VH-VL binders against Probable carboxypeptidase X1 (CPXM1). Designs and how they scored, part 7

Target 1, 162 residues: Probable carboxypeptidase X1 (CPXM1), of Homo sapiens (Human) (q96sm3r113to274)
Amino acid sequence: TGCPPLGLESLRVSDSRLEASSSQSFGLGPHRGRLNIQSGLEDGDLYDGAWCAEEQDADPWFQVDAGHPTRFSGVITQGRNSVWRYDWVTSYKVQFSNDSRTWWGSRNHSSGMDAVFPANSDPETPVLNLLPEPQVARFIRLLPQTWLQGGAPCLRAEILAC
Below, E stands for the ipSAE of ESMFold2; O stands for the ipSAE of OpenDDE; V2 stands for 0.75 times the mean of E and O plus 0.25 times the DockQ between their complexes.

## First folded at step 4 (VH-VL)

Design p09 (from e09 with heavy chain G103D; framework fv_enfortumab; at its last look DockQ between E and O 0.06; V2 from the best seeds 0.00; counts 0 for: pae O 8.5 > 2, placed apart)
Fold by ESMFold2, look of step 5:
Structure p09 (fold): chain C 162 residues (1-162), chain A 119 residues (1-119), chain B 107 residues (1-107)
Amino acid sequence: as target 1 above (162 residues)
Amino acid sequence: EVQLVESGGGLVQPGGSLRLSCAASGFTFSRYSMNWVRQAPGKGLEWVSYISSSSSYIYYADSVKGRFTISRDNAKNSLSLQMNSLRDEDTAVYYCARWGYSDYRFDYWGQGTTVTVSS
Amino acid sequence: DIQMTQSPSSVSASVGDRVTITCRASQGISSYLAWYQQKPGKAPKFLIYAASSLQSGVPSRFSGSGSGTDFTLTISSLQPEDFATYYCQQANSFPRTFGGGTKVEIK
């Protein structure tokens, strides 16, 4: 009865519907920010298993275009899948938009402040966060607030939506 | 080092069935999404089917939905395509192709196996 | 489905010529485009990903450019081994779709 996955993991959401504020490389771009995506294990494989913002990005965000007005109800995150590095987001905020130009946040209804969602503490364990109130919008952004000390904001995600 | 070897092609009547196989070696097969791509005589390339590394996600071209079934056996490093209700327009060379982790390119291809559907 | 329109369908060229092949997507695909080379009787060979990134071991005379809907493959100085058919392929969404191919043949 809850909202199903939007389709980041399954590839129903096309790569061009994923955008980010920055990426450390093409192999760590938003098209890699899909739940359960895996790093390559072979020499010369340039792909790791996550989206990673540049370390100098002061306002990192990961964005999904649902393509039409959609009821967003939750977010699932993982850290970076890698044979070489540990990186993960430890908290994030969520924003919505209908036009990708003006944004509003998911808010804690009781306080009126932007909700901050606890995220990951290891590379692989998925963490589900239900939104305090489902939101109807076309676009959703995840905005990393904190991440592994000495690392970078890296995540894989799935969006729950109807 | 990466090798993909197709087998099981041949001549078949319209309405018949055929099973294609692809033996993989030289890489960790269970970590890669796999595809079938075909090429009709004198024509371009057409993607046919996709299967994720765990078999959790499977997609077909509209032209083959309901007639073809893709499967894989990760213990045997094999990919299969069961083709039923074959039609003249299914005549093609069928390639086994590895999809890279980004799902935007076919980085290794087999040499293909020929399927001919003719009465 | 995203239609990929590739032109020209063939080109006759001499060794040393510059060859340019174009590919247009029916809707935006960002930079999610790959190029392949296919020689007669052989499977396609991967050349370029992300519209412009050259695969390791591919000669530097090959280059790709473009984003959105319009893409090009350029061979800066054609060599004898480059006579083949070239395909673009969008990697943005399912179904994966290819251009119709461009046959590069000896003049």
Scores: ipSAE 0.204, ipTM 0.739, lowest interface PAE 5.2, mean pLDDT 89
Fold by ESMFold2-Fast, scan of step 4:
Structure p09 (fold): chain C 162 residues (1-162), chain A 119 residues (1-119), chain B 107 residues (1-107)
Amino acid sequence: as target 1 above (162 residues)
Amino acid sequence: EVQLVESGGGLVQPGGSLRLSCAASGFTFSRYSMNWVRQAPGKGLEWVSYISSSSSYIYYADSVKGRFTISRDNAKNSLSLQMNSLRDEDTAVYYCARWGYSDYRFDYWGQGTTVTVSS
Amino acid sequence: DIQMTQSPSSVSASVGDRVTITCRASQGISSYLAWYQQKPGKAPKFLIYAASSLQSGVPSRFSGSGSGTDFTLTISSLQPEDFATYYCQQANSFPRTFGGGTKVEIK
């Protein structure tokens, strides 16, 4: 059962509903982690096209508050849109919560362990991952597990939900 | 360097139509979302409409929804607002405003163009 | 829609006075709030972003504070050129909404 985009790209999900474990700068904050968002082109532009965790963040996460119990069915990710450098997440896990304090993970259907979703291999091509079992929850987190060697965990995302 | 210049305002009868234009220069117009913000005489600021850089997403204030249409032409660096079924309460100075992504605010505004709706 | 309630609607103060303007959002907006200054007959000028970050070139007597729902703009030592109407604006969600404005008059 397919669900439509929740509204990261369309801005229907407000910026205050996007949170992250850390951010390199305001211009790489969680509000910049929206699908298809683009970088600045001028030297004075202090923003880029992605959310990026701080270099020393050992447990990065990107969080969306849907505002109410919501059926999450899929995740779309892109890497960082930038004219200056490359960064993209290559794998991530997904967690859910109803109170932003108690979390449960999306699980692999056959193993029963946390699912690890293969993600991006370039900055622009969107990669869709359908969740093995849609989950009803208020909050969803993406937890980067691996990313481009020598780079930082950076992503743009959209959530499929209804 | 960055400049926004509005035009198209004027006096119209209730129920009439006007088309406002905003000419942008000094920046890569196709990379920025654009907005219209208005201000009635002696009153505060009211956001009117938003258009994303690609025109994929468009939003309107409830007060103008169904009557106003925002559009843009990235090849010509222009923003437009088609205003139909104008009412007395639409009387205002209309500003073209750019959304700044570095610090998340309206960073550049035009000089404004005046729309007066009266019988 | 997020309603922005701004107070006071007007204030008269002497040069050198400390002026405080308050802005309250009807729901949480984190720090996604900007402050603008508008002088008579002019377009608004941006002063503060992200609730507390001062725009380059804006005098240091201006400062912003707050997060969530309650925000404050302070002018630590009012000057004659500060005669203007000040507006807060939530940058959090659509529709974008402004406070009703505070007219600052120097006596």
Scores: ipSAE 0.392, ipTM 0.807, lowest interface PAE 3.3, mean pLDDT 90
Fold by OpenDDE, look of step 5:
Structure p09 (fold): chain C 162 residues (1-162), chain A 119 residues (1-119), chain B 107 residues (1-107)
Amino acid sequence: as target 1 above (162 residues)
Amino acid sequence: EVQLVESGGGLVQPGGSLRLSCAASGFTFSRYSMNWVRQAPGKGLEWVSYISSSSSYIYYADSVKGRFTISRDNAKNSLSLQMNSLRDEDTAVYYCARWGYSDYRFDYWGQGTTVTVSS
Amino acid sequence: DIQMTQSPSSVSASVGDRVTITCRASQGISSYLAWYQQKPGKAPKFLIYAASSLQSGVPSRFSGSGSGTDFTLTISSLQPEDFATYYCQQANSFPRTFGGGTKVEIK
C-alpha cells in the first residue's frame, strides 16, 4: 500500500517549506508548485498556476521540507495551469537530504545511476511515480531533466510520505 | 569550444588584496554555476567558492570565509574573486571551473592564475 | 566536512601495468564522486564519474567503481600518456572536497 500525501495540495505544508533553484516570477514561485493549484487571471501575477524555473537555470530544482525525517514513497507531478501557454516537465530526478547540504538520489539499481522518472504529457493530468525504494529524509527535491519543447520547466506536485 | 581564462594573479604582501577574473566563452555563461579551486605549490586541489547561475546561492570554504568574495557578471561572461586580508597559505594557482550539473563535476577548467603572498 | 582519503599517495608502474587507486570518504556520498587527471603545469581534467566504465572522450582502459564510502579508479593497461596525478572529488555536499591525490610515476 502507498503512503498518503504530504500536504502540498491540502496546504498542510506551509509556503515557507517550499523552495526552488530559481523562479520566473513570484507568481511562478515554489509556493505555486502545489498539485491542482489554479492560475489567476493575469500572466505573471501573484497567482499563477505552477512553479517555473528561469529559462537560463541549468540545474533547476523544486524542494520540499518535510520538517522532520519522513519516509518518502512517491511523487505526483502535473503541468502548468494556464490559459495562455503550455509548460510541463517531461522527466525529472529525485534527491533526498537531511541537512539540505548533503544529497543522495533515487537510484536505478540496474544501471547504478540516478533514476529518471517520466512526468507529464499535458498540463492537467497528474502522473504518479513510486520510488524504487522508499527513502527516509527531511528534504526532497524534484529536478526537471526535460520539458516541453519551446516551453519552460514548470510543474505542480504532491509528495507521498508516511 | 568552451574556454575559461583567469587573470589578476600576482605578488602581494600579507594583509594585501587581489581581484581575480575569469573570462568565459563558448557556452551560455548565465546558465552555469561557477567555482574557484586553488592549488598550493606541490599540493593538492582545494575548492574555494561556488556561485550559482543567478548568484542566488554562494558558498565558501571555511579557510576563506569573511575574506574572499565571489561574484559574476552574466552580461559580460565574467567571474570574479575579490581576495582581502591575504595570508601566506593563500599562495596558490587559482582556477575557475564550471560546474557540470548532470555529472556532478567540474567539467571545464581555466589554465589558472598564480597568486603569491609573501613578505 | 567530508574528508576524502586517497591511497596510495604515489605508485611506480610500467607501461602495460594494471593500476588501482582507491578513495575513501569519511561518510557516505552515494555515487557522487568524480575522478580527475592532472599533468605537470596543467589544469586538472575531468576523467570519469562514479562507477563508470565508459565516458565520452575517455579511453576504455579507465574505469571507476564503488558507492557509499569506498571508490576505485582502475587503469587496466597503463599507457605512456597516463603518467600523471589523479584526484577524487566528492560532489555530495558543500564544501566540495578532493582527495590528496595519487601520483602515477614511471618505474
Scores: ipSAE 0.017, ipTM 0.611, lowest interface PAE 8.5, mean pLDDT 91
ESMFold2 (binder alone), look of step 5: mean pLDDT 91; pTM 0.924

Design p11 (from e09 with heavy chain G100D; framework fv_enfortumab)
Fold by ESMFold2-Fast, scan of step 4:
Structure p11 (fold): chain C 162 residues (1-162), chain A 119 residues (1-119), chain B 107 residues (1-107)
Amino acid sequence: as target 1 above (162 residues)
Amino acid sequence: EVQLVESGGGLVQPGGSLRLSCAASGFTFSRYSMNWVRQAPGKGLEWVSYISSSSSYIYYADSVKGRFTISRDNAKNSLSLQMNSLRDEDTAVYYCARWDYSGYRFDYWGQGTTVTVSS
Amino acid sequence: DIQMTQSPSSVSASVGDRVTITCRASQGISSYLAWYQQKPGKAPKFLIYAASSLQSGVPSRFSGSGSGTDFTLTISSLQPEDFATYYCQQANSFPRTFGGGTKVEIK
């Protein structure tokens, strides 16, 4: 798609622009959902390397506020970086909004149905999904659809945008 | 024990080039993003460049874009900064610094290497 | 870019004095602010992260407060080893920016 990273990994996108439907703990909050973020093991803290929705969350979502109308072209995801546990999202949907209240989904042009992107199969390998049709919006949401059996919906992400 | 050791600084003429290196030890280097931060004589700290743990994302301060190139070799636990088209304003002590995403701060710094751009 | 303004630029104080340093961000940064100490000829050492969280091993006479745009570093009873320059740094966005520094001089 050619658009550069929006800035989750680089911290160019501030923590205040990352939101989620829920999180298991502060150490697994949306601010931890940044591509290549690492478990805090090396520095002795208890923060793990991912955003993780709580298990009771029936409709989990991870949201990025780009701050202004932005052309979203792709999504990169990883699973949870942890020495304690394996968790990763195996498929997700994408939604967009200009006001964080009215949402529209990324569609598969052939079927007219919501696009379902196959995601990760391990905790570390990044998986790139290009959007079928780049969308201009201020907000983007990732909505986990399936995840590791016996695990939780956890991810790290980067957004490709211009 | 976390250690970061910079080298490669020196005296260079305007328009010249220098390559700075940072040797890391005591931690899993490939799991951390790394940065260069500089300090001009008698002045404050200025962030220069960032490289992600996998080298997938690289960012520069506007003052050095197009002239400096950051790189890393995770197999050798080393960080580098190639500095081209040096100006007198680039005169500073250059620090290698590790970023900790858990605390959102530079948690370990090297002792710095001095770059002087002067005729 | 987020600009960080520190005041004062320097302060002279006696051992036992209370020293207060302020840092102001040009836009809201929540609590994503760290404080660093730099002694002459040395690399910076971090003291406080997330505006108010004291690093293990840092004396309890150091404390941080604030949120949003206004932040304060306080040294409740200055000691000779506290002679240094102190810097605030925002972690909210790129580029990562530092305050201009406050030099604390022992009288």
Scores: ipSAE 0.007, ipTM 0.517, lowest interface PAE 10.7, mean pLDDT 87

Design p15 (from e09 with heavy chain Y104W; framework fv_enfortumab)
Fold by ESMFold2-Fast, scan of step 4:
Structure p15 (fold): chain C 162 residues (1-162), chain A 119 residues (1-119), chain B 107 residues (1-107)
Amino acid sequence: as target 1 above (162 residues)
Amino acid sequence: EVQLVESGGGLVQPGGSLRLSCAASGFTFSRYSMNWVRQAPGKGLEWVSYISSSSSYIYYADSVKGRFTISRDNAKNSLSLQMNSLRDEDTAVYYCARWGYSGWRFDYWGQGTTVTVSS
Amino acid sequence: DIQMTQSPSSVSASVGDRVTITCRASQGISSYLAWYQQKPGKAPKFLIYAASSLQSGVPSRFSGSGSGTDFTLTISSLQPEDFATYYCQQANSFPRTFGGGTKVEIK
């Protein structure tokens, strides 16, 4: 069954519990990968509303530490909120871990292969993906597989968990 | 220019109530989370309450839970703090402060409004 | 709650001195720490965010360092306008918590 938001948007999940494989800048770091976060342009900042991996990062990932064993049931993603450019992830995979060292992937029941979730097609519209089989783990990772051509893997997210 | 102006402070007796207001201008108020931060005479800064841009998430310091209520009106660019069951230890200057996501800091503050709880 | 311990509580210094203020978090906060300056009768003004990023318009004599639990604010050559109280603030989790403040006063 469905679980409520874990707390990326509400700031219940602290910044130190968000990690990423790389970031283009501090202003596009994992702490910026929270659902509905906005570009900082209006206050003179050049920081944008998303986490964005560096261009050279061949295996980007965005990680959430729930702090304890947690039942993960779904993922909500948005693209980058920006006045500067368009970036969004178009598909991703999901992995789980209890120790941040050993990972297992969400799988498609029909094919038995890793589940590939279709994601965003614009910067703002939230896209919900329910996991085919909810998993109990402490850590969850989102692994961008494809993104806007000529762009970078950028996202904002919320996790559904209980 | 970004401006935050507090009002509503004053002298009140213990057990009384007071409502603080903060008028925002110079930015798109509906895009920012807002906070109240207070400072007792000669003391340090203490965070009091938080409200998200859409009012979906609200948090309070343990010292004020159940007594204070934060609210906002995005159509009027205003933030409010309803303070009930006031205590002597609530005596402070109350600041309205904007939260800047891009650096996780209180980037703009009002001038403050003084609340004195005394018999 | 994350407790922020700031030291010293006050320091007497002369113009041109190097001033160092420390801030310790009771648990890891990565680099999610800001520094503020407050002059008597005024609202605080932020100086540094993300532990070491200097706000536009703040003099380069101010610098921040640290990560995890230990943080430092340094004023390399104190100027007359720098006599104020300084506060650290963790931005990692709710509730938001401040250090107790360090008053930099004239010797």
Scores: ipSAE 0.008, ipTM 0.621, lowest interface PAE 8.7, mean pLDDT 88

Design p17 (from e09 with heavy chain R105Y, light chain S31N A50K; framework fv_enfortumab)
Fold by ESMFold2-Fast, scan of step 4:
Structure p17 (fold): chain C 162 residues (1-162), chain A 119 residues (1-119), chain B 107 residues (1-107)
Amino acid sequence: as target 1 above (162 residues)
Amino acid sequence: EVQLVESGGGLVQPGGSLRLSCAASGFTFSRYSMNWVRQAPGKGLEWVSYISSSSSYIYYADSVKGRFTISRDNAKNSLSLQMNSLRDEDTAVYYCARWGYSGYYFDYWGQGTTVTVSS
Amino acid sequence: DIQMTQSPSSVSASVGDRVTITCRASQGISNYLAWYQQKPGKAPKFLIYKASSLQSGVPSRFSGSGSGTDFTLTISSLQPEDFATYYCQQANSFPRTFGGGTKVEIK
């Protein structure tokens, strides 16, 4: 499944189409969860290079609205690009929806259970996960399952879709 | 040749103030995060304060929060630490230390400047 | 805060000896660990980053290993200039924390 990037990195997907369950701060909001986004380096920058859920968020999720029914085929993730700390998601699940209210999960075909994708082991190296079964839906969510011990669930992402 | 040179240390009484400076050369100072790390006589290393390249992120060790203020002047390639309400336990050698461009480790250190707080 | 515990606190060794120093983190830090060397009256010198990557200019007798919570620094054949105090430091989260140091001293 050779679908191209949906457009998180290119900004083709606008900030208004990115949502999350929570954010540690505005500078770590869902609009910062774009692949290859960098920590702020200019005077007055209040932004860091990732979306990060609040520490107390027991069920974190990062959501993308594709705007219309879209065939989702893969996910690319990175950890947090930051000048002051390391954080990255080490595994996540994927969910889909047509209305952002009812969700179904990507499943492991051999086990019949929700697919758990191994993710990052450092802040910068992109990790690609192809979905076992591409899904047609309007919305896609990434649900961090585990992350760096002592850290927070933070990620940058791109979605492969057509 | 990367160089960091500290100055401003000295003897001060408890409750007094000192301002430390660090002059940077041999690299583009405005692209790097800077830190102050101290070492009390005969003891180990303790991180004191951090400032990002843009000054957007500033953090302090709990032991100095509210008393110390870190700042930088990128046009002058200088880092400063204003130390107020000094205590005996602040007695240490204070090092200016850089974080590397590709990582978050203290890759270059100054020679240190000694701060002695005693009556 | 992540606590870093070094062992031993000191080791007496002779030139030519193999010296191993250990460092344990109170939480998983992946491979985000650095090692520093400090000689008396001098600033610390950066030796190793990301647990096992040797800094440019550091002799190949120095090596690091480990991941997660347990790490080691090895000096394969101790030289006179290696008598110093060695510190590990986690770079996983803020605040950055150092181990208590291991003094490598002459036997």
Scores: ipSAE 0.008, ipTM 0.508, lowest interface PAE 11.6, mean pLDDT 87

Design p18 (from e09 with heavy chain R105Y, light chain S30R S31N; framework fv_enfortumab)
Fold by ESMFold2-Fast, scan of step 4:
Structure p18 (fold): chain C 162 residues (1-162), chain A 119 residues (1-119), chain B 107 residues (1-107)
Amino acid sequence: as target 1 above (162 residues)
Amino acid sequence: EVQLVESGGGLVQPGGSLRLSCAASGFTFSRYSMNWVRQAPGKGLEWVSYISSSSSYIYYADSVKGRFTISRDNAKNSLSLQMNSLRDEDTAVYYCARWGYSGYYFDYWGQGTTVTVSS
Amino acid sequence: DIQMTQSPSSVSASVGDRVTITCRASQGIRNYLAWYQQKPGKAPKFLIYAASSLQSGVPSRFSGSGSGTDFTLTISSLQPEDFATYYCQQANSFPRTFGGGTKVEIK
């Protein structure tokens, strides 16, 4: 009953289908938010292993355009792969849209409130969160809620979809 | 339509200099890292140099370090390669190439400009 | 540097033939591999990325497979416009390196 990876890690989802609320630099832009992407190999390689929002971004989000109505069933996240510093998102919310303008959130069935998914506690270990109720939509957003103290919201992701 | 057009190639003597240019159009040039890739006559492809979108990060193949300088002008949508102390082994067609797909692959290429180093 | 070994260096084929080209990396590169097509006097054309994904506009007769160190490019039912040199490229590490090329020529 599970859905396969949408294609962030495989690059099947093109860079043009990835958007974010902000990014610290091009090398930490949404196109770098792909599961298992790796940092550069030496000091000065600023294309690093994650998408990272600006530290001042109060409402960060990472967005994937599936290109057509798609059943979203789960999310896998990792922290930032870097030889320079540690950053990872510790919790996030999920939103969906058919037009990238009107959004609805993944909800907790018991409380009726937005679901908050516990995420990473280190840079590398993938954490899978199955959505409590799979949603059919064209767009999915991950909205970091908390992250490493003193760091920035950075993540790598894969989406499970069919 | 993405277009990359190289110019500046020519015949030069060993020890001489040439400056290559690449004019970009059809995309937001300032958002993409750029590369130079060369191909010697009858040989394969060799990556030469990289420059990040803001010019903050620049890398060179070991064969050209200290002799070549890559630069860009985002206001003019242009990429350049200053080639000094040219050697016979630098004879090649030089391609301007864009890094797409998260900086992994060369998704668009120019037509190339020919550099011949000969006495 | 990761060395990319491509084989064969050339292959003679007829229209309608199935052509297979191989590429081997000196160390594991997962699926960070692309294929390019180059016709005489022209720039390389981006063909396949992430080992198996076709670039938009590339005919379905082209397919890629493999992971880790061993990769293949297959052209089913070769067409006249497919006579060209094909190159693989690894994107696992810096510097980016290319295979030596395989020339697909008319028999």
Scores: ipSAE 0.008, ipTM 0.555, lowest interface PAE 8.1, mean pLDDT 88

Design p24 (from e09 with heavy chain S54R S55G, light chain S93D; framework fv_enfortumab)
Fold by ESMFold2-Fast, scan of step 4:
Structure p24 (fold): chain C 162 residues (1-162), chain A 119 residues (1-119), chain B 107 residues (1-107)
Amino acid sequence: as target 1 above (162 residues)
Amino acid sequence: EVQLVESGGGLVQPGGSLRLSCAASGFTFSRYSMNWVRQAPGKGLEWVSYISSRGSYIYYADSVKGRFTISRDNAKNSLSLQMNSLRDEDTAVYYCARWGYSGYRFDYWGQGTTVTVSS
Amino acid sequence: DIQMTQSPSSVSASVGDRVTITCRASQGISSYLAWYQQKPGKAPKFLIYAASSLQSGVPSRFSGSGSGTDFTLTISSLQPEDFATYYCQQANDFPRTFGGGTKVEIK
């Protein structure tokens, strides 16, 4: 019932299994979207602690390839870890696929419409969302719907799966 | 100025033990994952062990699993590698290396400390 | 484990020569590859990350290319200080794995 972390935070999920619709820079790419990853400020990096979509990306998504059919049960998100600015996703949708081309969404149990998960309200506190119905698929996508006013869609994540 | 300084290498008999240390300075040590990488005489580089910034995640190369233990003390800015049941194939220069997340590479290395296992 | 096969194991070259070193991953690693230079008795230093991004301070005669499984390091006009051993390293998965190294020697 309770599935363990898939391995974004532990680095068990390799960088090539993380993709995104866009990124502001290499240092804010999908490989930076791992739960608890930290800003690299003190080593002179221009990079930061999150995946962040390009500022003008109107339909952002963050994707994880589990490598094989996997039972997805939950999602944990954080905002951007930064000494420069605040950015966090405030709501997102979840989609699944077996081939990365055909997608189906997680549905709300009461309305039958796509589930919209309330997410973060600060950069550091992890927010867990259990999926209403666990789904078996190879790929999972997080689709930011809203984010901090005046900010960008940025997140760090972990997936609960077995 | 980022610095990593290894110590604790030496000559030891097969089956013996050694403890390597790495002293870090010039950066916020508690925010970076750390690694040990070794190089046998005349051979290439081999990753040995990883420890996350908080110590929550630890990984080992299969060749050392069960014999080596990586640890860190964030209050003292130090990284350690306890090496037990040493074999002649563990003879190498051992490097302390920081993982730079911005480029996903080993961005700073110590000068290395030599471990020689001989009968 | 991801195997990194580096070729050639050694190359003899003269100052001014163009030197090409190749690195092949046993599975796709996107652009998560770094190149390191090591001189005798010294720790490695990194030259290139993300397959093609040159580290600040590294001369422009060094360049990297490739994605997926096949990668190349090129030195367009070899200088005396470039005689060293070069290693590729995949940053995609654990264990982190290195190529066997290419020793660039004076001809």
Scores: ipSAE 0.050, ipTM 0.676, lowest interface PAE 7.0, mean pLDDT 89

